# Designs tried in a protein design chat: VH-VL binders against Elongation factor P 2 (efp2). Part 27

Target 1, 189 residues: Elongation factor P 2 (efp2), of Mesorhizobium japonicum (q983m5)
Amino acid sequence: MVKVIASSLRKGNVVDKDGKLYVILFAENIHPGKGTPVTQLDMRRIGDGVKVSERYRTTEQVERAYVEEREHTFLYADGEGFHFMNPETYDQVAVSEAVVGDAAPYLQEGMPVQVSQFNGIAISLVLPQRATFEVVETEPTTKGQTASSSYKPAVLSNGVRTAVPPHIAPGTRVVVMTADGSYVERAKD
Below, E stands for the ipSAE of ESMFold2; O stands for the ipSAE of OpenDDE; V2 stands for 0.75 times the mean of E and O plus 0.25 times the DockQ between their complexes.

## First folded at step 20 (VH-VL; framework fv_ebrasodebart)

Design w1 (from u1 with heavy chain G105N; at its last look DockQ between E and O 0.68; V2 from the best seeds 0.58)
Fold by ESMFold2, look of step 20:
Structure w1 (fold): chain C 189 residues (1-189), chain A 121 residues (1-121), chain B 108 residues (1-108)
Amino acid sequence: as target 1 above (189 residues)
Amino acid sequence: QIQLVQSGAEVKKPGASVKVSCKASGYTFTKYGISWVRQAPGQGLEWMGWISAHNGDTNYAQKLQGRVTMTTDTSTSTAYMELRSLRSDDTAVYYCAREKFDFWNDAFDYWGQGTLVTVSS
Amino acid sequence: QAVLTQPPSVSVSPGQTASITCSGDKLGDRYAYWYQQKPGQSPVLVMYQDYKKPSGIPERFSASNSGNTATLTISGTQAMDEADYYCQAWDSRTDWVVFGGGTKLTVL
């Protein structure tokens, strides 16, 4: 954390205010003809999405956070969370279940993941856009259907429910989007 | 699969109220916000307000302040928007949209199918 | 009160590059977002935080935001890209969420 004057803050900067992190959505320095110059900040609080708009004197000091983003490799999950390793240094970081969230079923051993850290604690992660899973439940194949025809329900090997083209049979490996489990294509293997 | 499924179309008289539901599935409801956006026939998108499913905090568009109430039921993963004292110019398709709270990913990434509300006498 | 101004329409031939602008005071100091809406359908996010692309959006879509103008660019425009396009920004001055008026893209 580093103290900076309010007038130096810009869109995308992160600040710590009363122990909570905010991202700057917009910053404007205002110099009225009479009175003290101010900085107007529009911010979003991380964790609950609450948006606030506040004014600071331009010289007022604000605690700026630096967030480091670095590629890690997923190792495993346990009662302490989801564990990742920096492939260059071998340092490990645990990412809480709250931070991993809905991405959890898409993690696979060895998967490269971008991990953002603040003060050594992971605060967000970004998975590869695509991952491959086996279809474990779906209706039998329908002869004569194209890949663009009506999709049918399916369950993936990670438990995620999705929809697949009619030609996909149980046991087929498919590529899905890690954001929502949507079908991309049949795996090339 | 992430989905937002809204309640069906409604026809109302002026002065009535309408309550539209938005049932979320496929994600952790309490980690996101829900915005409501409406679109009058032949017109653009108009933001109505927002509610955090995390803590129930709301923000309403100034034009609608006093006429709109947004709530959530976390046990059913459902958001609600109630618009009162309806007028003919409230005729629109009403959408719910999910908002992420991330540093680097905060768009309205999933939208409901829309609910047509028609106000006529 | 329109904070974000878009041209009402843009026309291109298939295969050409379409450019849709969104203008607002100091818009480059805000995050800009783009949504596509086809007739009778819900909006779909196509770009966020100025230039970032959500999963599933074709490579031919790109965006930029600087100064007072955000721009959505569609290269190699296809008939399926015909839609209304809306920009969006965060702005606390009136309401937190501001949409542009929309641009109808026609592919002839």
Scores: ipSAE 0.599, ipTM 0.851, lowest interface PAE 1.4, mean pLDDT 88
Fold by OpenDDE, look of step 20:
Structure w1 (fold): chain C 189 residues (1-189), chain A 121 residues (1-121), chain B 108 residues (1-108)
Amino acid sequence: as target 1 above (189 residues)
Amino acid sequence: QIQLVQSGAEVKKPGASVKVSCKASGYTFTKYGISWVRQAPGQGLEWMGWISAHNGDTNYAQKLQGRVTMTTDTSTSTAYMELRSLRSDDTAVYYCAREKFDFWNDAFDYWGQGTLVTVSS
Amino acid sequence: QAVLTQPPSVSVSPGQTASITCSGDKLGDRYAYWYQQKPGQSPVLVMYQDYKKPSGIPERFSASNSGNTATLTISGTQAMDEADYYCQAWDSRTDWVVFGGGTKLTVL
């Protein structure tokens, strides 16, 4: 945490306001012909996305939060949250369910994840675009169906519902997009 | 798999109302917002408004103020857009799109398939 | 209300680099987003927060935003990249979303 003048802030910067973190979405320095120069900051609160607009004097001090992004490895989840480890320092961080959000089903032990932290508190995660899961449930394939046929419903080992090619059977490992669970290809492992 | 599935095409007369639905699946509905964007034939994209599936907050485009109402049903993960007092220039494909509640800002990362609304006498 | 201006059309030969610009007052001070739309299809997010790519977007897509102009760049343009491209920003003054007029990219 460091105090900076409002006019130095830019989009993408994170500020601490009243103990909450906000990402600056828009920063404008306004120099009116008459009056005191001001900095308009339009921000979004990290966590719930609430928009906030604030106007500061250009020289007004604002608490800027430096967010560090580091690769971590997912370890496990428990009642305290999702636990990640920095592979270099072996430091661990617990990430709340609120921060993990819909990424939770795609987390696997040993998975490298980009963790954004402020003062040791994780505020965001970025998962690899692809992940491999086993198909645990899907519709039977009829002998006449080819790979070019329409996809069929399936359930992955993480409980995510997806669609897979007809030739995919339960027990098959498949690569899916972690963003939406869409099928990419059969795993090559 | 994340999907937004919209209701079918509508044909309306001027002065009538239309209500388009957008059923969301594959994600936690209440952690995102839904925006509505329309596109007149051969024209560009026009943002209509936004609704939070978390708290129901809405923000409508100025030109549609008073004529549009966006709602959500969290029990069915469905968003609705009602447009009233329809006129011919409301003829368009109407899209719903997901908007994330974080510092992604107003990015529409998933879109419905679109709903054609035709307004003609 | 903020206005985003795009060229109506851009043409490139296969393998060439396509650049689509989006101009707006102080656009560089706000985040730009880009969408690809092919005929008869829904728009697809191809860039968020100026230069970040969603999952599944090819590496040949890149973007930047500075001054008053955001630029979507497609290196090694392919036939499949032929589409309409829309830039989008958030008007923080009104809290409205604004789209550019769209650019038709033709791959010759």
Scores: ipSAE 0.486, ipTM 0.794, lowest interface PAE 0.9, mean pLDDT 92
ESMFold2 (binder alone), look of step 20: mean pLDDT 90; pTM 0.934

Design w2 (from u1 with heavy chain K31R, light chain W90Y; at its last look DockQ between E and O 0.73; V2 from the best seeds 0.52)
Fold by OpenDDE, look of step 20:
Structure w2 (fold): chain C 189 residues (1-189), chain A 121 residues (1-121), chain B 108 residues (1-108)
Amino acid sequence: as target 1 above (189 residues)
Amino acid sequence: QIQLVQSGAEVKKPGASVKVSCKASGYTFTRYGISWVRQAPGQGLEWMGWISAHNGDTNYAQKLQGRVTMTTDTSTSTAYMELRSLRSDDTAVYYCAREKFDFWGDAFDYWGQGTLVTVSS
Amino acid sequence: QAVLTQPPSVSVSPGQTASITCSGDKLGDRYAYWYQQKPGQSPVLVMYQDYKKPSGIPERFSASNSGNTATLTISGTQAMDEADYYCQAYDSRTDWVVFGGGTKLTVL
């Protein structure tokens, strides 16, 4: 962390306010004809998304947090959270469920993930766009159905519900989008 | 799979109210917000407001203040938008959209299929 | 209230680069978002936080935001890219969402 003047802050910067981290969404320096120049910061609190608006004197000192983005490999999850390892340094970081959020089902051992950290605390992560999972449950395939037919409900090995082409059967590995679980293609592995 | 499924088309008379539903699935409903955006025929997108499914906080567009109410039912993962005192210029396709509260910022990353509301005498 | 201005239409030949601009007062100091809407369909988020692409968005899509203008760029434009594109930002005072007027991209 470093103290910087408010007027130097820009969108995308992370600041520490009252022990909580905020991402700046908008920063504006206002120089009124009369009065003290101020910096308007619209910010979002990391974690729960609470929005706040603050005004500072342009010269007021604000704690800026430098966020480091590094590729990590997902290892495992336990009661302490989701564990990732830096493949270069072998350092491990635990990421809370709150941070992982809805990405949790798509994490697989060995998966490369971009982890954003502040002072060793993970605040965000980005998964690969695609991941492969096995279909464990789906509706029976009717003989004669082709890929052009309507998709059918399926459940992936990670518990995610999706829709797959009629020809897909349980046991088949499929590629899905990690953002929404949508079917992409049959895995080629 | 993330989906927002909206209620069907509505035909209303001027002065009436309409309530559109948006059922969310495929994600943790209470971790996100829902925004409502409408689009008059042949026109652009107009933001109506948003509601947090986490705490129920709302923010409405100024021009709709007093006429719109957004609510959520966490038990059914459903968002509702009620627009009152309808007039002809309220004729539009109404969309619900998921608003992310995480590192993505305020992006509408998933949209409902839209609900046509027609207001005519 | 913030106003975002887009050209009403942009035309490009297949394989060429399309650029759609969105202008607003100090837009470069706030995040811009972009949405694609094809006829009869719901909008699709194609850019968030100025230049970041959601999953599933083709690599040919890129964006930037500086000064008073955000720009969506589509390299190697394809017929399937024909659509209306909307920029979006937030009002700094009220946190109200503001959309641009939209740009119709035609692929000739």
Scores: ipSAE 0.391, ipTM 0.785, lowest interface PAE 1.2, mean pLDDT 91
Fold by ESMFold2, look of step 20:
Structure w2 (fold): chain C 189 residues (1-189), chain A 121 residues (1-121), chain B 108 residues (1-108)
Amino acid sequence: as target 1 above (189 residues)
Amino acid sequence: QIQLVQSGAEVKKPGASVKVSCKASGYTFTRYGISWVRQAPGQGLEWMGWISAHNGDTNYAQKLQGRVTMTTDTSTSTAYMELRSLRSDDTAVYYCAREKFDFWGDAFDYWGQGTLVTVSS
Amino acid sequence: QAVLTQPPSVSVSPGQTASITCSGDKLGDRYAYWYQQKPGQSPVLVMYQDYKKPSGIPERFSASNSGNTATLTISGTQAMDEADYYCQAYDSRTDWVVFGGGTKLTVL
């Protein structure tokens, strides 16, 4: 966290205001012919998404957050959250269930994940685009139909409910998108 | 699998109200906001407003302020949009779309199938 | 009636590169987003935060945003890319969310 003048802020910067973090969506320095120069900030509050528009004197001090983005490796989950390790330093970071959110079932031991940290606390994750899981529940294959004209319900080994082509049987390993569990292809084994 | 499933098509008279539902599944409802976007026949996308499923805060488009109300029901993971005092130029397909609250979110990444609302005499 | 201006249409041959522009005052100082909409379908996010690509979007899609103009580029355009494309930005001075007027991409 460092204090900066408002006029130095740009889209993508993160600021701390009254204990809440905001991402700058747009910043404009305005130099009127009369009056003092101001900085207009359009911001989004992290955590609830509320959009806030504020105007500062250009020289006003604002606390800018230092956000570090580093690749980590997923280790395990427990009652305190999800644990990742920096593969260079071996330092570990715990990421709360709230931050991991819908990504939780897609995490696999050893998976590389981009972690954004503020003051050593993880505030967001980005998983690899694809991951492989076994289909544990779906209809058996249908006779004479291997086309994907209508997908059928399936449950993956991580518990995620998705849809797969009719030719996929229970026990098949499939590649899915980590964003939503959507089927990509059969795993190559 | 992430889905936003909207209520069915509506036909309304001028001056009536319509309430469109948007049921979310496959994700944690309270981690995302819901925007409503409409599209008149042959026209582009028009943003109507946004609601946080986390705390219920809203932002409405200026031209709709006073005519629109957006709500959520977290127990059913459903968002609602009510448009009052309908006019013929409110005829459109109405979409719900979600927006994530984290550092990397803010795009509308999943959209409902759309609800046609027709306003005619 | 949006403050973001797009050409109404763009035509390309299969395999050619398509460029779709979105112009707005100081748009490069804002994040730009792009959506694809096929006839009778809901929009689909194809690019976000100027140049980032959501999962499942082909590598042939790319985007940039600088000055007053954001550009969506599709290299090696395929027939399946035929759709309407909308740019979007955030701007509290108007409506928080602003869409461009849309561009119909035709692949002949």
Scores: ipSAE 0.501, ipTM 0.798, lowest interface PAE 2.0, mean pLDDT 88
ESMFold2 (binder alone), look of step 20: mean pLDDT 90; pTM 0.930

Design w3 (from u1 with heavy chain N59Y; at its last look DockQ between E and O 0.04; V2 from the best seeds 0.00; counts 0 for: pae E 8.3 > 2, placed apart)
Fold by ESMFold2, look of step 21:
Structure w3 (fold): chain C 189 residues (1-189), chain A 121 residues (1-121), chain B 108 residues (1-108)
Amino acid sequence: as target 1 above (189 residues)
Amino acid sequence: QIQLVQSGAEVKKPGASVKVSCKASGYTFTKYGISWVRQAPGQGLEWMGWISAHNGDTYYAQKLQGRVTMTTDTSTSTAYMELRSLRSDDTAVYYCAREKFDFWGDAFDYWGQGTLVTVSS
Amino acid sequence: QAVLTQPPSVSVSPGQTASITCSGDKLGDRYAYWYQQKPGQSPVLVMYQDYKKPSGIPERFSASNSGNTATLTISGTQAMDEADYYCQAWDSRTDWVVFGGGTKLTVL
């Protein structure tokens, strides 16, 4: 944590205010002809998205958070959470199921993941935008007719249900978006 | 797969109310917010307000002064928008849109299909 | 101070570069966002936080934001890019969310 004067804050900075983290959306230093110079901050609270707008004296000290983003490699998951390793230092970090959230089924052993840390504690992950999974089950086409542009239900090897083009058969490797499992293309192997 | 599915089209008279639903699937509903945005025929996008699915906090656009209520039902992952005292100029397509609350997001990244509300005298 | 001004229309030929501007007072000090809307469809996020691209958006889309102007740029424009485009910003002095008036991109 570092204390900084309010006038040094810019959009994209993260601040700690009363034990909550906020991302600066807009900062403006206002130097009126009369009165004390102020910094106007528009901020978003992490976790619930509440927007707040506050004014500080430009010289007022504010706690600025250092959020460190570093690439890690996913190792495995267990009862303590999801385990990642810094490939350069070999230090491991466990990331809670709450932080991993909806990304959990897309993690693959050895996957490079950007891990954001606040004071050494993992607070968010960014997976690669795309990952490859095998289609393990998919529905047959409509009897007597193939709708070549219509997508059909499928189950991926990670258990995610998605939709694929009608030509995709079980055993096909497909590229999907890690955000929601949506089909991108057949894997190019 | 992330999806927001809205209730069907409505035809209302002036002075009535409408309640549009937005059912979310494919993600952890309580980690995001829902904004409501409307679009009158041939016009641009107009933000109406938002609700946090995390704690139920709301913020409404000033011009909708006491006419709008937004709620969520976390047990069904559904957001609702009710607009009361309808006027002819409330005729629009009404969208729900998801807002992300992490370090990289505050965009409306997924949108419902829209619900046409027609207010006829 | 919360008005975002876009040109009503932009026309380009296939393969050319399209530029759509969004102007607002000190917009470069705020995050800008861009949405694409095709006829009869919902808006789709195409750029966020000035220049960042969500997954699934083609590499030909890019954006910038400085001074009073954000710009969405589509290089190698394709017929499928024909749509309405809206910019958006956050501004606490109004109702937090401000959309531009929209720009109709025509590809001939």
Scores: ipSAE 0.502, ipTM 0.801, lowest interface PAE 2.0, mean pLDDT 87
Fold by OpenDDE, look of step 21:
Structure w3 (fold): chain C 189 residues (1-189), chain A 121 residues (1-121), chain B 108 residues (1-108)
Amino acid sequence: as target 1 above (189 residues)
Amino acid sequence: QIQLVQSGAEVKKPGASVKVSCKASGYTFTKYGISWVRQAPGQGLEWMGWISAHNGDTYYAQKLQGRVTMTTDTSTSTAYMELRSLRSDDTAVYYCAREKFDFWGDAFDYWGQGTLVTVSS
Amino acid sequence: QAVLTQPPSVSVSPGQTASITCSGDKLGDRYAYWYQQKPGQSPVLVMYQDYKKPSGIPERFSASNSGNTATLTISGTQAMDEADYYCQAWDSRTDWVVFGGGTKLTVL
C-alpha cells in the first residue's frame, strides 16, 4: 500500500477505500477555471462489483494497492487451498478456494497460471485459455448422427460437463476452453 | 458450460408489465453480476441496468428509473428483470448478460439468447 | 445523442484489414469493450479492457484505445466476420454503461 495523489491515478490502478479494493475504470483530472482542481474516479469494487464514482481533490492522498501479475505453476490442492509456484524463484503461494473459484476443475499439475497478488496475497488467477481432459462419460451416438449433427452431453475427467461432437467417445482426450468448458477439438496428443 | 437461458417471448399491451427471467448455470452465480441490455428492432444495444448476484445491489439506466426492477434468486441462480408501464417503444429483444467485476472490469462475457418483448395495442 | 460514436458501416474485401472506430470524450482514459453481433444472435464479447481478447477470439482481432478513439482491427478479414460491432464503455456522467451506435461490417 502506498499513498499517492489522486491526480496520478489511472485506469487499471487499484485503490483501497475503507478497507476494500477498487479497480479504476476511468480517471479524469478536471481543472475548472475557477475552483479547486478535482480528480474524477469511476471505479468498481472488487468482489461484488459495486460501482462507485468519487471525486477527490487532485492533491488528495489516496491509498493505491499495487497488484503484481506473475506467472506461476500450479502444483497441487489441499485443505489449505491451491498451491502455485513461481518458476523463477520457486516461491510458493497458497490461493484460497474463493479466489480460484470456478477455475478449480481446470487446474492441472504443471499448468502455467497468471497469479495476481496484492501484498503477497493472491487475489486473482488467469488460466490458459485451453486445457485438455479425457471424456469419461457421454451419450451413445444414435444412428443417423453425422459430424454436422448437434453436440451431445459429455463429462470430462475433471467432472466438468460439456458438449462434444457425436463421434467423440469415452476415453478420448479433448481440448476445452477453461473459461466455460466448451469443446474445441480432439486432443492431438 | 456456462449458459444463460432466458424466458420466452412476451406480448404485452401498453401499460402492462413484463418480467423476464434469466437462469444461469455453469458458474458460481453469486460471484458475478447480471446486466440487462435491450435492442429494439434494427437498433443498437441499450444498457438497462445491473444487479449484483452477490449482494443484490442494483444500478438502473436513468431512462428507466422507477420503471424497472431487477432481482435475483440465488437458490435457483436466476435473475429477473421487470419492466412496468410498457410502451410501444419498449418493444425489443431483451438480453441478460453475465458481468465480470473483477480486475477485468465490467465486461459482458456471456449472454442469454434474448427475449423478445412486443408491446402493441 | 450517443456518447460513443461509431461509423454506421464499414466494408472490406476478404483478406484485407478492417478497422472500426469508436469515438467518445476521453475514451482513451476509460476502458473500451467490443461486442460482435451476427444476425439473429446474441452479442459476443470480442475485446475487453481496450485490447484484451476473451477466450476463443481469433488472433486476427485486435484493438487499441487512445485519445478519444478506440479502434477494433480485424486483420485478414473473413466472411464469418461480417456482423455488427458495438463498442462499450463505462461513464458515470451519463449511465454507468454506454454502448456505441454499432457498426455494420460488410465483407465484400
Scores: ipSAE 0.678, ipTM 0.868, lowest interface PAE 0.7, mean pLDDT 93
ESMFold2, look of step 20: ipSAE 0.403; ipTM 0.741
ESMFold2 (binder alone), look of step 20: mean pLDDT 90; pTM 0.928
OpenDDE, look of step 20: ipSAE 0.675; ipTM 0.867
ESMFold2 (binder alone), look of step 21: mean pLDDT 90; pTM 0.930
ESMFold2, look of step 22: ipSAE 0.011; ipTM 0.533
ESMFold2 (binder alone), look of step 22: mean pLDDT 90; pTM 0.930
OpenDDE, look of step 22: ipSAE 0.021; ipTM 0.533

Design w4 (from u1 with light chain A89V D95G; at its last look DockQ between E and O 0.78; V2 from the best seeds 0.57)
Fold by ESMFold2, look of step 20:
Structure w4 (fold): chain C 189 residues (1-189), chain A 121 residues (1-121), chain B 108 residues (1-108)
Amino acid sequence: as target 1 above (189 residues)
Amino acid sequence: QIQLVQSGAEVKKPGASVKVSCKASGYTFTKYGISWVRQAPGQGLEWMGWISAHNGDTNYAQKLQGRVTMTTDTSTSTAYMELRSLRSDDTAVYYCAREKFDFWGDAFDYWGQGTLVTVSS
Amino acid sequence: QAVLTQPPSVSVSPGQTASITCSGDKLGDRYAYWYQQKPGQSPVLVMYQDYKKPSGIPERFSASNSGNTATLTISGTQAMDEADYYCQVWDSRTGWVVFGGGTKLTVL
């Protein structure tokens, strides 16, 4: 953390206010004809999405957080969490299940992910947009159905439930979106 | 598969109220917000308000202050929007939209199918 | 009475580059967002935080935001890109969310 004057803050900066982190959405320095110059901040709190608008004197000191984003490679998961490695330094970072959240079933060994850290603690991940999984369960193939007319339930090898075109059989490898598990296409084997 | 499924179309008389539901699935409901956006026939998008599914905090559009209430039920992963004292110019399609508010994103990334509310005598 | 101004329509030929502008006071100091809406459908996020692209949006879409103008650019425009496009910002003065008036993109 470093202290900076309020007038130096810009959209995208992260500040620590009373132990909570906020992303700056908009910052404006206001110089009224009379009176003290102020900085108006529109901010969003991390974790709950609460939005606040606050006014500071332009010279008031504010704690600015440093958030580092670096590509890492997923290694494995265990009782300590999900483990990633910086491919340049070989440093490892453990990311909690709470931070990984709904992305957990999409992680694959060797997968490149963007890891964001605050003071050495991982706070978010960004996965590749697409990943390939095998369909483990689905209804048998049906004659004459098209993808646009009749998607059917399926379970992927990572346990995710999704919908696939009727021509997809168990054992088929498919490409899905990591954001929501939606089917994209049959994998190119 | 992330989905927002809204309640069905409604026809109301002026002065009545309407409550539209938005059921979320395929993601952790309490990590996101829900905005409500309406679109009158042939018109653009108009934001109505927002609710955090994390803690229930709300912000409402100034035009609708006093007429709108937004709530969530985390046990059913459902958001609700109630609009009271309906007028004919409240006729619109009402959308719910998921607000992504993590470090790297804060967009309305998934939208419900829309609910037509018609207000006529 | 939106503080974000978009042209009501833009027309391009297939394969050409379409540019859709969104103008507002100090817009470059705010994050800009773009949504596509095809007839009878819900809006779809196509760009966020000025230039970032969500999963599944084609490479031909790009965006920028500087000064008082944000621009959505579609290179190699296809018939399927014909839609209404809305810009959006976060602004506490208006109750937090402002949409532009929308731009109808026609591909002829």
Scores: ipSAE 0.610, ipTM 0.849, lowest interface PAE 1.3, mean pLDDT 88
Fold by OpenDDE, look of step 20:
Structure w4 (fold): chain C 189 residues (1-189), chain A 121 residues (1-121), chain B 108 residues (1-108)
Amino acid sequence: as target 1 above (189 residues)
Amino acid sequence: QIQLVQSGAEVKKPGASVKVSCKASGYTFTKYGISWVRQAPGQGLEWMGWISAHNGDTNYAQKLQGRVTMTTDTSTSTAYMELRSLRSDDTAVYYCAREKFDFWGDAFDYWGQGTLVTVSS
Amino acid sequence: QAVLTQPPSVSVSPGQTASITCSGDKLGDRYAYWYQQKPGQSPVLVMYQDYKKPSGIPERFSASNSGNTATLTISGTQAMDEADYYCQVWDSRTGWVVFGGGTKLTVL
């Protein structure tokens, strides 16, 4: 945390306001012909998406939160959360389920993840766009079905439900998008 | 897979109301918001409003203030948009879209398939 | 209220670079978002926070935002890239979302 003047803030900066973190989406310095210059900050509160608009004097002090983004590797999950390690320093960070959210099923041991931290607390994760999982359940393949046929429902080894081409069978490793679990291709490993 | 599935096409008379549903799946519903965007035939995208599935907060476009109501049902992961006092110029495809609350929010990363609402006498 | 201006249409030959601009007052101080919409389909997010690509978006897509103009760039344009493209921002003080008028990209 550091105090900075409002006029120095830019979009992408994170500020602490009343104990809540906000991402600046828009920052504008307004210099009226008469009156005191002000800084308009349009912000989104991290966590619940509340949008707020605030005006400060340009010289007014605002608490800026420096968010560090570092690559980590996922280690394991337990009752305390999801554990990641900095591959360079070997420092570990526990990330709450709330932060991991819907990304949880796609985490694999050793997976590189970008972790955003504020004061040592993880506030966001970015996973690789693609991940490989085994298909554990799917409908039987009918003879004569081609790759151009309709996708069929499947369940991945991480429990995620997806749709796969007809030729995909249980036991097959597939690449999926970590954002939504959509099928990309058969794994080449 | 993440999906937003909207209700079917509607035909309404002027002065009537329409309520479009948007059922979300594949993600934690309450961790995101839902925005509604409409598109008149051959026209561009018009933002209608936003609702938080977390706390129910809403923000509506100025031109629709008083005529639009957005709601969510967390038990069914469904968002609703009601537009009242329909006019011919309300004829459009109506989209629901997911909006993140996190670091990368304020973008519509998943969209429903759209619902055509036709207003004609 | 923010106003975003896009050219109505842009044409490019296959393999060439397409640039779609979005202009607005102090747009560079805002985050810009881009959406692709093909005929009869829902919009697809192709760029968020000026230059960041969502999962699944091809590498040939890039974007920038500075001054009063955000630009979506498609290198090595393909036929499948033919679509309408919309820029979008968050309006100041209101929290309202504003879309550009859209640009029709034609691949000749």
Scores: ipSAE 0.398, ipTM 0.802, lowest interface PAE 1.4, mean pLDDT 92
ESMFold2 (binder alone), look of step 20: mean pLDDT 91; pTM 0.935

